# VHH binders against Putative metal-dependent hydrolase OB0413: the designs that were tried, part 8

Target 1, 173 residues: Putative metal-dependent hydrolase OB0413, of Oceanobacillus iheyensis (q8et50)
Amino acid sequence: MDVRFPIGKLQVPEKVTIEDIHEWLKQIETYTNRLGETVNSLNDEELSKTYREGSWDIRQLVHHIADSQLNMYQRLKLALTDESPTVPAFDQEKWAIQPDTNLPVETSIKMLEGINERIVSLGYRLTEEQLDQSFVHQINGEISVASKVAKLAWHEEHHLAHIKIALSNNSGS

## First folded at step 4 (VHH)

Design f13 (from a12 with D56G S101Y L102T Y103G; framework vhh_7aqx_2)
Fold by ESMFold2-Fast, scan of step 4:
Structure f13 (fold): chain B 173 residues (1-173), chain A 123 residues (1-123)
Amino acid sequence: as target 1 above (173 residues)
Amino acid sequence: QVQLQESGGGLVQAGGSLRLSCTTSGFTFSSYAFSWFRQAPGEEREFVGAISWSGGSTDYADSVKGRFTISRDNAKNTFYLQMNSLKTEDTAVYYCAAHGYTGRYDESLYDYWGQGTQVTVSS
């Protein structure tokens, strides 16, 4: 198994359908419960486990998931309310070492509860025309609403897989 | 406390049918996707079929496609494997598993596993 991409890399169909959107929204809708069931009972030693040498530990991964969902949620709303707005990049490595990432994982679980509920509510009301609306990332270029919904679902599952690998073997590979 | 328990296994003649059930407790059933795996004597465990969180997507191993059907009943916290046109090659211990993903993937990504139920298909 490729531990860096245990569920594979993000692949977005050339033509995204409303049915695709709804399946991704179901993933997002169920995610916070599945994440919480995995991490809420972990002690500090367990939260310090990594899925490979040099990776973030489980605690950093949980806070990163919340940081990423927050940033992506905001960009989704900006794409829907402005004409191809430009959004700033952020340094996720520097975010991961700020003092607030020393807080219990429950803080980020609470954030994800609210953020994902709002994403799902927006998502089920998207029209085919809105799927083609976009924003411009300063580094990554133009990103559509459809592609961002795919990324929202994939990114959460990607890092939950990392957390499960970290818990299963603790080998540092 | 999380538990997955298989039932419905047993001895069946080739060409017959059998329905396996996996009853679950201790977690939010509707938040999980589910799979069936099997292991024949002396072989590695292999994927059989999967059903998504919504029940709108299913996937099957080529060896069982068209003969087996996976389904779920959220009200009963139970999911099923309907096995038709059974072959002697289907003889194995069948395991149910819960996961946050759909389709075929590494066993290490599954959250919860049952203990297994024996299915024996005689000629």
Scores: ipSAE 0.095, ipTM 0.540, lowest interface PAE 6.2, mean pLDDT 88

Design f16 (from a12 with D56G H99D G100A; framework vhh_7aqx_2)
Fold by ESMFold2-Fast, scan of step 4:
Structure f16 (fold): chain B 173 residues (1-173), chain A 123 residues (1-123)
Amino acid sequence: as target 1 above (173 residues)
Amino acid sequence: QVQLQESGGGLVQAGGSLRLSCTTSGFTFSSYAFSWFRQAPGEEREFVGAISWSGGSTDYADSVKGRFTISRDNAKNTFYLQMNSLKTEDTAVYYCAADASLYRYDESLYDYWGQGTQVTVSS
């Protein structure tokens, strides 16, 4: 198993349909509850587990999921409200070590509840025309609204899989 | 308390049919993907079939394609494996499993497992 990409890498169809968007939105819509069922009962020892040596621990992964959804949500709205705007880079490694990532995971579960509700509401009202609107990322170049919705769903599942792998690891032996 | 409970196993002659059920409780059924795995004596546990959380897609191991069908009933919090044209090689303990991560082929990523039900296919 490739533990870095346990569910495989993001694959976006060349032509994304409104039906594709709706499938991804249903995943996003249920995600915060599924994440919460996995992490809300974990103690500090469990939250310190990693999916591989040198990876983020479960607490850091939960906060990273919220940070990423927030950043991607903002970029989605920027693409919809301006003509291919340039967006700043998000240094996820530096964000993950800030003091606020020591807060209980429930803080980020609360953030995700609101962010995902807004993403889903926005997403269900997207037109085919809007799917081709875009923003410019300094490293990845031009990214469409359609591919960003795909990334929003995939990234959440990707890191939930990392959390599951971390929980299955025997660290006390 | 989370429970997954298999039923419908038993002894059947080659060429026969069985329907396995997995009844679940203690979690939000509609948010989960579901799979069946099996383990024959002396063998590793292997994937049999999966159904997505939406019910819109199904996947099967090559050895069972065309013979087995997985389905789900969200109103009953139950999912099924219809097994047709059974072969002696299908003899195994069958396990149901629930997966919040939507990854269907790696057993280590499944959240909840049943205790298993024996299926024996005689010649």
Scores: ipSAE 0.000, ipTM 0.277, lowest interface PAE 11.6, mean pLDDT 85

Design f17 (from a12 with D56G H99Q S101Y; framework vhh_7aqx_2)
Fold by ESMFold2-Fast, scan of step 4:
Structure f17 (fold): chain B 173 residues (1-173), chain A 123 residues (1-123)
Amino acid sequence: as target 1 above (173 residues)
Amino acid sequence: QVQLQESGGGLVQAGGSLRLSCTTSGFTFSSYAFSWFRQAPGEEREFVGAISWSGGSTDYADSVKGRFTISRDNAKNTFYLQMNSLKTEDTAVYYCAAQGYLYRYDESLYDYWGQGTQVTVSS
C-alpha cells in the first residue's frame, strides 16, 4: 500500500454530474460522525500515533481536516459569488504547528459539524451551470466548483484513512 | 459490543447459488459502507464487493462481476452477498467488513470485521 495516498489520488471525472455531486455530499454528510467514532475515545498516547515516520500524528490530522474544510468551504463560496476570483494558498505545515493545534480533537469535531452541514446544504442546491464556476488558486491554477466538491469529500476520506492506518500500526514506545 | 456475524455459508455444487448475510450491532449502520472479502487456503485475503453507505454505489472484483450482487437493508442492520453461477474457484472463507469509507479495497481501512463463514463449491 502507498501509505501517503492510501485511497489513491483525487480522480475527478471529465464530466461531473449532479448525481456525482450528491454522492460526494452524502459522504461529507456522514463524515463528522464517522471521524468522531474513530477518534473521540482516544487517549493522548493514541492521538500521538503516526501513519508513517515523520508524518503528522492523529491529533494534528484531525485539526488539519478542519483547517482544510474551512479553507475549501470559503473558496467554494468565493467561486459562487465572484467572477473567477484569485484565492490565497494556505501553508498547511505552518498552520499545523500553531498553538491552537494543541487543543483537544473535540474542538475541530465541533468545527466540522458546522462547516460540513453548510457545505452539504449549499451543495444540494447547486445547478449544473454553477458546477463550471471557478476560482484561481495561486499555486494550483483554475479549480471548478465541481472539482472542489470532489476534493472536499476526497480530502476528508484521505486523512481518515491516514488516521486508521496510524491506529493499526504497532508504535515503538 | 460491536459485532459483525456472517451466515448463509455452506457446501454448494458448481453452477449453484448461495446468499450470505452479515448481521451487525453496536454502531450506526446507516453511517457505514460495507464490503465482502474472501480468503482461499494459502492465499491472501482478497476484495469481493462493496456497497457505499448510501447504497448508491457498488463495486465488484472482476472475477465475480456479473455473478455476485451486494445489497443492504438498513431497517434490519444487515447486508448481503447474493452469489450466483458459483465456480470451484469461489471456494473460500468469506468475511464481512464495515468502514466509513469506500474508495479503496485495502483491508487496513476497515473498522470492523466478522469472524468468517466457509463457502465450499464442489464440482
Scores: ipSAE 0.006, ipTM 0.232, lowest interface PAE 11.0, mean pLDDT 86

Design f18 (from a12 with D56G H99E S101F; framework vhh_7aqx_2)
Fold by ESMFold2-Fast, scan of step 4:
Structure f18 (fold): chain B 173 residues (1-173), chain A 123 residues (1-123)
Amino acid sequence: as target 1 above (173 residues)
Amino acid sequence: QVQLQESGGGLVQAGGSLRLSCTTSGFTFSSYAFSWFRQAPGEEREFVGAISWSGGSTDYADSVKGRFTISRDNAKNTFYLQMNSLKTEDTAVYYCAAEGFLYRYDESLYDYWGQGTQVTVSS
C-alpha cells in the first residue's frame, strides 16, 4: 500500500454527471458521523499516533480535515457567486502547527457538522450549468465546481484512511 | 457493543446457491460501507465484494463477478451476499466487515468484523 495515498489519488471523470455529484454528496453527508465514531473515544496517547514517520498525528489530521473542508467550501461558494475568482493557496503545514490545533478533536467535529451540512444542501441544488463554473487556484489553475465536489468527498476519505492506518500502528507493545 | 453476525452458511452442491446475511448492531449502519471477505484453508483472507454507503456502487473480485451480488437493507441494519452458480473453489469461511470507505481491498482499514460463517461447496 502507498500510505501517502491509501485510497488512491483523486480521479475525476472527463464528464461529471449530476448522478456523480449526488453520490459524492452522500459520502460527505455521512462523513462526520464516521469520523466521530473513529476518533471520539480516543485518549491523548492514541491521538498522538502517526500513519508514517514524520506525518501529522491523529489530532492534527482531524483539525486539518476541518481546515481543508472550510477552505474548499469557501472556494465552492466563490465559484458559484463570481466569474472565475482567484483564490489564495493556504499553507496547510503552517496551519497544522498553530495553537488552535491543540484543541480537542471535538471542536473540529463540530465545525465539520455545520460545514458538511451546508455543502450537501448546496450540492443537491446544483444545476448542470453550475458544474462548469470555476475558480482559479494560485498553484493548480482553473478548478470547476464539479471537480471541487469530487475533491471535497475524496479529501475527507483520504485523511480518514490515514487516521485508521495510524490507529493500526503499534505504539510500543 | 459493536457486533456483526453472519448467517446463511452451510453445505451446498456445485451449481447451487446460498444467501449470506450480516446483521449489525452498535453503530450507525447507514454511515458505513460493507464488504465480504473469505478465507479458504491454508490461504490468506481475500476480498469478495463491497457495497457503498448509498448502495449505488458495488465492487467484486474477478473470481466472483457475475455470480455473486451484494446488497444492503438500512431498515434492517443488515447486508447480504447472494451467491449463485457456486463452485468448489468458493469453499471458505466468509466474513462480513464494515468500513467508512468505498471499495477498500486492504482489510487493515476495516473498523468491524464478523466471526465468520462456513460455506462448503461439494462436487
Scores: ipSAE 0.006, ipTM 0.372, lowest interface PAE 9.6, mean pLDDT 86

Design f19 (from a12 with F27R D56G S101Y; framework vhh_7aqx_2)
Fold by ESMFold2-Fast, scan of step 4:
Structure f19 (fold): chain B 173 residues (1-173), chain A 123 residues (1-123)
Amino acid sequence: as target 1 above (173 residues)
Amino acid sequence: QVQLQESGGGLVQAGGSLRLSCTTSGRTFSSYAFSWFRQAPGEEREFVGAISWSGGSTDYADSVKGRFTISRDNAKNTFYLQMNSLKTEDTAVYYCAAHGYLYRYDESLYDYWGQGTQVTVSS
C-alpha cells in the first residue's frame, strides 16, 4: 500500500465535463460532515497519531486541509475574476507549524463548513467557458478552473484517508 | 449512520447470472459512492466494483470487467451488481460498502459495510 497516496494520485480527464464537476462538488458538499464524524470526538493522544513515521499528525492534517481549501478557493475565484492571474505558492510545511495550528480541530471544521459551501455554490453555476479559465501558479504553471475543482475534491479525500490510516495504528506511527 | 443490507445471493450454475442489491437507510443516499467487495473461503477480501455518487463513474476489478455491471437507483436508495457469465471462482460472500471517494480504495477507508450475502457458483 502506498501510504503517501492511499487513494491514488489525482487524475484529471483530458476533457472535463460539467457532469465531472458535479460529481466532484458532491464529494466536497459531504466532506466537512464526514471529516467531523471522524475527528470531533478525538482526544489529544488520538490527535497526535501519524499515518507514517515523520508525517503530520491528525491535528496538523485537519488544519492543513482547511489551509489548502482556503488557498485553493481564493485561486478559483481569482481565475474567474481576472485574466490568468499569477498566484503565490504557499509553504505548507511552514504554515503547519504556526501557532494557530495548535487550536482545536473544531476551528478548522468551522472554516471548512463556510469554504466548502461557497465552493459548492460557485461550482454548480460554472459554465463550460469558465472551466477553461486559469491562473498561473509560481511553481506549477498554468492551472485551469476544471483541474482546480478536481484538486479540491481529491485533496480533501486524500488527507481524510491519511487520518483514517493514522487512527488504525495501535501505537501511532 | 448509513445502514447497508445486501440481497439477491444464492446458488447458480457456471455461465449463469445473478443480480445483487444493496439497500440503504439513513441520510442522503445520493451523497455516497458505493462499492462491492467479495471474500472467498480462505482468501482476503477483494475489491469488485465501484460507482460514484451520480452513477457517472464506475470502476471494476480486472477479473470481473466485462462480466459485472454496477448501477444505482437514487430514488429507491438501492445500488446493484449485475453478475453475468459467472465462474466457479466468483464463489464468495459479497459485501456492499459506502464511501465518499471517487476512485478505488483499500477496504480500511470505507465508512459503512453491509453484513454480506453468499454467492455460490457450481459447475
Scores: ipSAE 0.012, ipTM 0.384, lowest interface PAE 8.8, mean pLDDT 85

Design f2 (from a12 with D56R; framework vhh_7aqx_2)
Fold by ESMFold2-Fast, scan of step 4:
Structure f2 (fold): chain B 173 residues (1-173), chain A 123 residues (1-123)
Amino acid sequence: as target 1 above (173 residues)
Amino acid sequence: QVQLQESGGGLVQAGGSLRLSCTTSGFTFSSYAFSWFRQAPGEEREFVGAISWSGRSTDYADSVKGRFTISRDNAKNTFYLQMNSLKTEDTAVYYCAAHGSLYRYDESLYDYWGQGTQVTVSS
């Protein structure tokens, strides 16, 4: 298993269909409950586990998932309401060490509940024309609405897999 | 609480057919993707086939493509493996497994597993 990419890297079809969008939205719709089942009962020792040497711990991963989902949700809405707006990059490493990432994981579970419900509601009402609307990332260039919905689903699962790998690691033997 | 139970295994002659069922309880069936794995004596467990939660996507190990078909019945909380043109090499304990993701997980990351059902294919 490639522990850095346990579910593989994000792959977006050249032509994204409404069926693809609906499948990704169903993934996002169930995500917060599945994440909560995995992390809500963990104690501080368990939350400090890492999936590889030098990686973020589980607590940092949960907060990162919420931070990323929030940023991507905002970019999705900006693409839908402006003409290819330019959006700033966020420094995820610097965000992960801010004092608010020491809060209980429940804080970010609450954020994800609201954010994902809004994403799903918005997403099911997307038209084929809107899939090609875009924003410009300062580093990565033009990103379409369709590609961003794909990433919203993939990124959540990517880090849930990291959390599960971290939980399988023990100091025993 | 959560239960996955295989059935339909048994003894069959090479060239014959079997249908395995995995009946589930204790979770929302329609929110899970399902896979079949098998393990022959002295071998590692290997992937056999998978079906997405929508049923639109299936994937198979190369050794079973064209012979095995995976399907699901949401009304019955059950999914199936139809095994045709069975070979002696298909002899194994077959396990059903569930995960809540569109993406195929590494075997070690699956959420729930059945206890296995024996399939024996004689020459």
Scores: ipSAE 0.302, ipTM 0.620, lowest interface PAE 3.1, mean pLDDT 89

Design f21 (from a12 with S30D D56G S101Y; framework vhh_7aqx_2)
Fold by ESMFold2-Fast, scan of step 4:
Structure f21 (fold): chain B 173 residues (1-173), chain A 123 residues (1-123)
Amino acid sequence: as target 1 above (173 residues)
Amino acid sequence: QVQLQESGGGLVQAGGSLRLSCTTSGFTFDSYAFSWFRQAPGEEREFVGAISWSGGSTDYADSVKGRFTISRDNAKNTFYLQMNSLKTEDTAVYYCAAHGYLYRYDESLYDYWGQGTQVTVSS
């Protein structure tokens, strides 16, 4: 296994169907409960575990998941309500060391509960035409609604896999 | 209580076919993706095939692509592996597995496993 990409890298089909969207939404819909089952009873020692030397610890990963879902949710809504709007990048490493990432993981679990419910509700009502709407990321260029829904599902599972690997380690590895 | 139970294994001659079933209970079947793994004597367990929550997406190991087909029946809480054009190299214990994620490669990340069913392909 490549511990950096335990579930593989994001792969988006050449043509995304509504059926693909519904598969990804099902993953997002169940995610916050599965994440909570994994992290809600962990103590501080356990939350300090890493999946790889020098990686974020479990607490940082949980807060990062919430930060990323929030940013991606905003960009999804902007793509649907404006003509290819430009969106700013964010520095994930700098966000991860801000003081609010020292809060209990419950704070980000609460955020994800609301954010994912809104994403799922929005997503199930997407039309085929809306899948091609887009936004422009300052660094990554033009990104479609379809590929963003794929990323929303993949990114959550990607980091939950990191958390599970970290929990299986006896130390920070 | 969660259970996954394989059936349909046995002895078959090269070129033959078998259909494996994995019957499940104790969890919400429709919320899970499913995979088949196999382990030959003296070797590590390897991925064989996977099917998504809706059944709309499948994936296969290169060694079985075109010969094996994975499918699911949500009404029966059961999923299947149809194995055609069997080769002696397909001899292994076959395991069914369930996961709540898009991943399918690291065994340790799977939520639930069956006990395995032996498939023996003779020449």
Scores: ipSAE 0.015, ipTM 0.355, lowest interface PAE 7.3, mean pLDDT 87

Design f22 (from a12 with S30D D56G; framework vhh_7aqx_2)
Fold by ESMFold2-Fast, scan of step 4:
Structure f22 (fold): chain B 173 residues (1-173), chain A 123 residues (1-123)
Amino acid sequence: as target 1 above (173 residues)
Amino acid sequence: QVQLQESGGGLVQAGGSLRLSCTTSGFTFDSYAFSWFRQAPGEEREFVGAISWSGGSTDYADSVKGRFTISRDNAKNTFYLQMNSLKTEDTAVYYCAAHGSLYRYDESLYDYWGQGTQVTVSS
């Protein structure tokens, strides 16, 4: 398998349905428990494992998942409450080396519990009209609510797969 | 405690049918995708079939397409492999496995595994 994209790249249907949204929300709904089952018992040596040479380690991946969900959650709410607002880029490499990413992974598990519950609650109440609301990312251009929900689910699974590869095969490349 | 347990294995004659069950506990069944794998003596473990977490899609190895059917029963926390038109080359230990997200085939991505059940197909 391609260890960089072990679940494949994000693919969003040309027309996203409410049923698609609900399927993605169920994935998000179970995610924090599945992530916790994978990482909560790991010691520091295990948390330092990588899925490929030069990649983030497991600790960095867990904190990145929380950072990314937080940023995407904010953008989702901005798209729903403003008219195509412009949102700043999030420099994930620089965020990953800040001192707070040295905290136990449990800190980010706690963040994800609240963030994902809020995302799921918002998501189940989305209307078809709201799926087309959008925000403008400084680098990636216009992004719809529908596409962002797809990415919220895919991104979490993408990095959980990286964590599992790191645990089973320390270097995948 | 998460548990996946296979049942239904045994000795069966070529051309016959057999139904394997995988009973699960300790996790939210309807949030997981499921697969069957098998391993013959002296060979590597191979993929047999998969069913998505929604039950809306299934996939099969070319060697079993048209003969095997995977299904799930969310009310019973159980999933199945219906094996028809069995061949002697289907002889293997069969393993059930669970994955909590999108459709996957790489075994390193599976969260939980059963202990395996022997299927022997005689001529």
Scores: ipSAE 0.165, ipTM 0.534, lowest interface PAE 4.1, mean pLDDT 87

Design f23 (from a12 with S30E D56R S101Y; framework vhh_7aqx_2)
Fold by ESMFold2-Fast, scan of step 4:
Structure f23 (fold): chain B 173 residues (1-173), chain A 123 residues (1-123)
Amino acid sequence: as target 1 above (173 residues)
Amino acid sequence: QVQLQESGGGLVQAGGSLRLSCTTSGFTFESYAFSWFRQAPGEEREFVGAISWSGRSTDYADSVKGRFTISRDNAKNTFYLQMNSLKTEDTAVYYCAAHGYLYRYDESLYDYWGQGTQVTVSS
């Protein structure tokens, strides 16, 4: 298995349907509970485990998931409320080492509960026409609403897989 | 706490049919996607089929497409594998598994596993 991409790289269909959107939204809707079941009972030793040498530990991964969902949620809202707005880059490595990422994982679980509920509510009201609305990332170029919803679901599962790999090996600190 | 229990395995003649069930407890069934895997003697475990948590999407290994159907019943906390036109090559221990994503061939990413049920297809 490629531990860096354990569930594979993000694959977005050429034509995204409303049915695809609804499937991804249901994954997002269930995610925080599934993540919580995995991490809420972990002690500090377990939270310090890594999925590969030099990777973020489980605590950092949980906070990164929340940071990423927040950034992507904001960009989704910007694409829906402005004409192809330009958005700044999100430097995930610099965010991961800020002091707030030393907080208990419960803080980010709480954050994800609200963010994912808002994403799901917003997503269920998307029309086919809105799926083609976009924003411009300073580094990655134009990104559609449809692609961003796919990324929101994939990214959460991607890092949950990293957490499970970390728990299954003897890596730790 | 969490349990997945397979049933419905057994001996069947080539060309016959079997229906496997996986009954679950200890978690919110509606929140999970489900898969079936199988392992023949001396072989590695392989993916058979998957159903998304919404039930809208299914995926199957090429070797079973058109012959096997996966389905779920949220009211019963149970999901199924209907196996038709069985071949001797389908002989294996069949495992049910729960995961958070639509479909994956990689067994290491699954949250929960059943203990397995033997299916033997005679020539």
Scores: ipSAE 0.006, ipTM 0.300, lowest interface PAE 9.7, mean pLDDT 86

Design f24 (from a12 with S54E D56R S101Y; framework vhh_7aqx_2)
Fold by ESMFold2-Fast, scan of step 4:
Structure f24 (fold): chain B 173 residues (1-173), chain A 123 residues (1-123)
Amino acid sequence: as target 1 above (173 residues)
Amino acid sequence: QVQLQESGGGLVQAGGSLRLSCTTSGFTFSSYAFSWFRQAPGEEREFVGAISWEGRSTDYADSVKGRFTISRDNAKNTFYLQMNSLKTEDTAVYYCAAHGYLYRYDESLYDYWGQGTQVTVSS
């Protein structure tokens, strides 16, 4: 297993269908409950575990998942409401060390409940035409609505896998 | 308390059929994808098949493809493995498992496991 990419890297089909979108939305729809079942009963020792040396701990990963979903949700809505708007990058390493990342994981579970419900509601109403709408990322260039929905689902599962790997590790790693 | 309980195993003659069931409780069934694994005596546990949240996507090991079918019933919190054209090499303990991502998680990353049910296929 590649612990950096335990579920593999994001692969987006050349032609994204509405059926693809619906499968990714089902992943997003079920995610917050699955994440909560994994992390809500963890004590501080467990929350301090890492999936590899030098990685974020579980608490930081949960807050990062919420931060990333928030940023991606905003970009999705901007792509749907403006003509290829330019969006800023965010420094995820600097975000992860801000004081609010010391809050209980439940704070970010609450954020994800609202954000993912809104994403799923928007997503099920997307038309084929809207899948080609886009935004321009400061670093990564033009990104379509279709690719962003794929990323929203993949990124959540990517980091839930990191959390599960961290939980399987002994405290000495 | 989370539970996954297999049933439907037993003795069957080669060429016969069995249907395994996995009944679940203690978690939100519709939030999980499910898989079947098996372990023959003295061998490593191996993947058999998987099913996504709504049953739209399924995946199978090459050794069982075309013979086994996985399905789920969200209203009953139960999923199944229909095993047809059974071979003596299908003899194993069969385990059901729950995961949050369609069969792409390593075995070690699965959330919940059943206790296993024995399937013995005689010649």
Scores: ipSAE 0.022, ipTM 0.428, lowest interface PAE 7.6, mean pLDDT 87

Design f25 (from a12 with D56G Y103F; framework vhh_7aqx_2)
Fold by ESMFold2-Fast, scan of step 4:
Structure f25 (fold): chain B 173 residues (1-173), chain A 123 residues (1-123)
Amino acid sequence: as target 1 above (173 residues)
Amino acid sequence: QVQLQESGGGLVQAGGSLRLSCTTSGFTFSSYAFSWFRQAPGEEREFVGAISWSGGSTDYADSVKGRFTISRDNAKNTFYLQMNSLKTEDTAVYYCAAHGSLFRYDESLYDYWGQGTQVTVSS
């Protein structure tokens, strides 16, 4: 297993359909419950586990998932309400070490409940025309609404897989 | 409480057919993708087949492709493995498994597992 990409890298079809969007939204819709089932009962020792040497621990991964969904949700709405707006990059490594990432994982589970419900509601009402709307990321360039919905689904699952690997490891890995 | 329960296993002669069922409860069936795994005595557990959330995508191990078919019935909260042209090498305990992701997981990362059902194929 490639522990860095345990579900593989994101592959977005050349032509994204509304059916593709709906499948990714089902993924997002179930996610917070599946994440919560995995992490809500973990003690501090378990939350300190890593999926590889030098990686974020489980607590940091949960907070990172919420941080990333929040940032991507905002960018999705900006793409839908402005003409190719430019959005700032986020230094995820520096975000992960801020004091608020020491809070219980339940704080980020609560954030994800609201964010994902809003994403799903917005997403199911997207039109074909809106899929091609975009924003400009300072590092990654132009990103379409369609690609961002794919990323929203993939990124959550990517890090849930990391959490599951960490739980299967000893605390020194 | 999430439960996955296999049924339909048993003894069959080589060349015969069996249909396994996995009945589920305790979660929203239509939100999960499903897989079948098997484990022969003294061997590692191996992937057999998978079906996506919508049922629009299926995948099979090379050893069973063309002989086995996976399907799902959302109204019955049940998914199936139709096993045709059975070989003695298909003898194993068969496990059903569920994950809430449209992306393929390594078997160690699946969310829910059944207890297994024995399939024995005699020569």
Scores: ipSAE 0.103, ipTM 0.475, lowest interface PAE 4.2, mean pLDDT 88

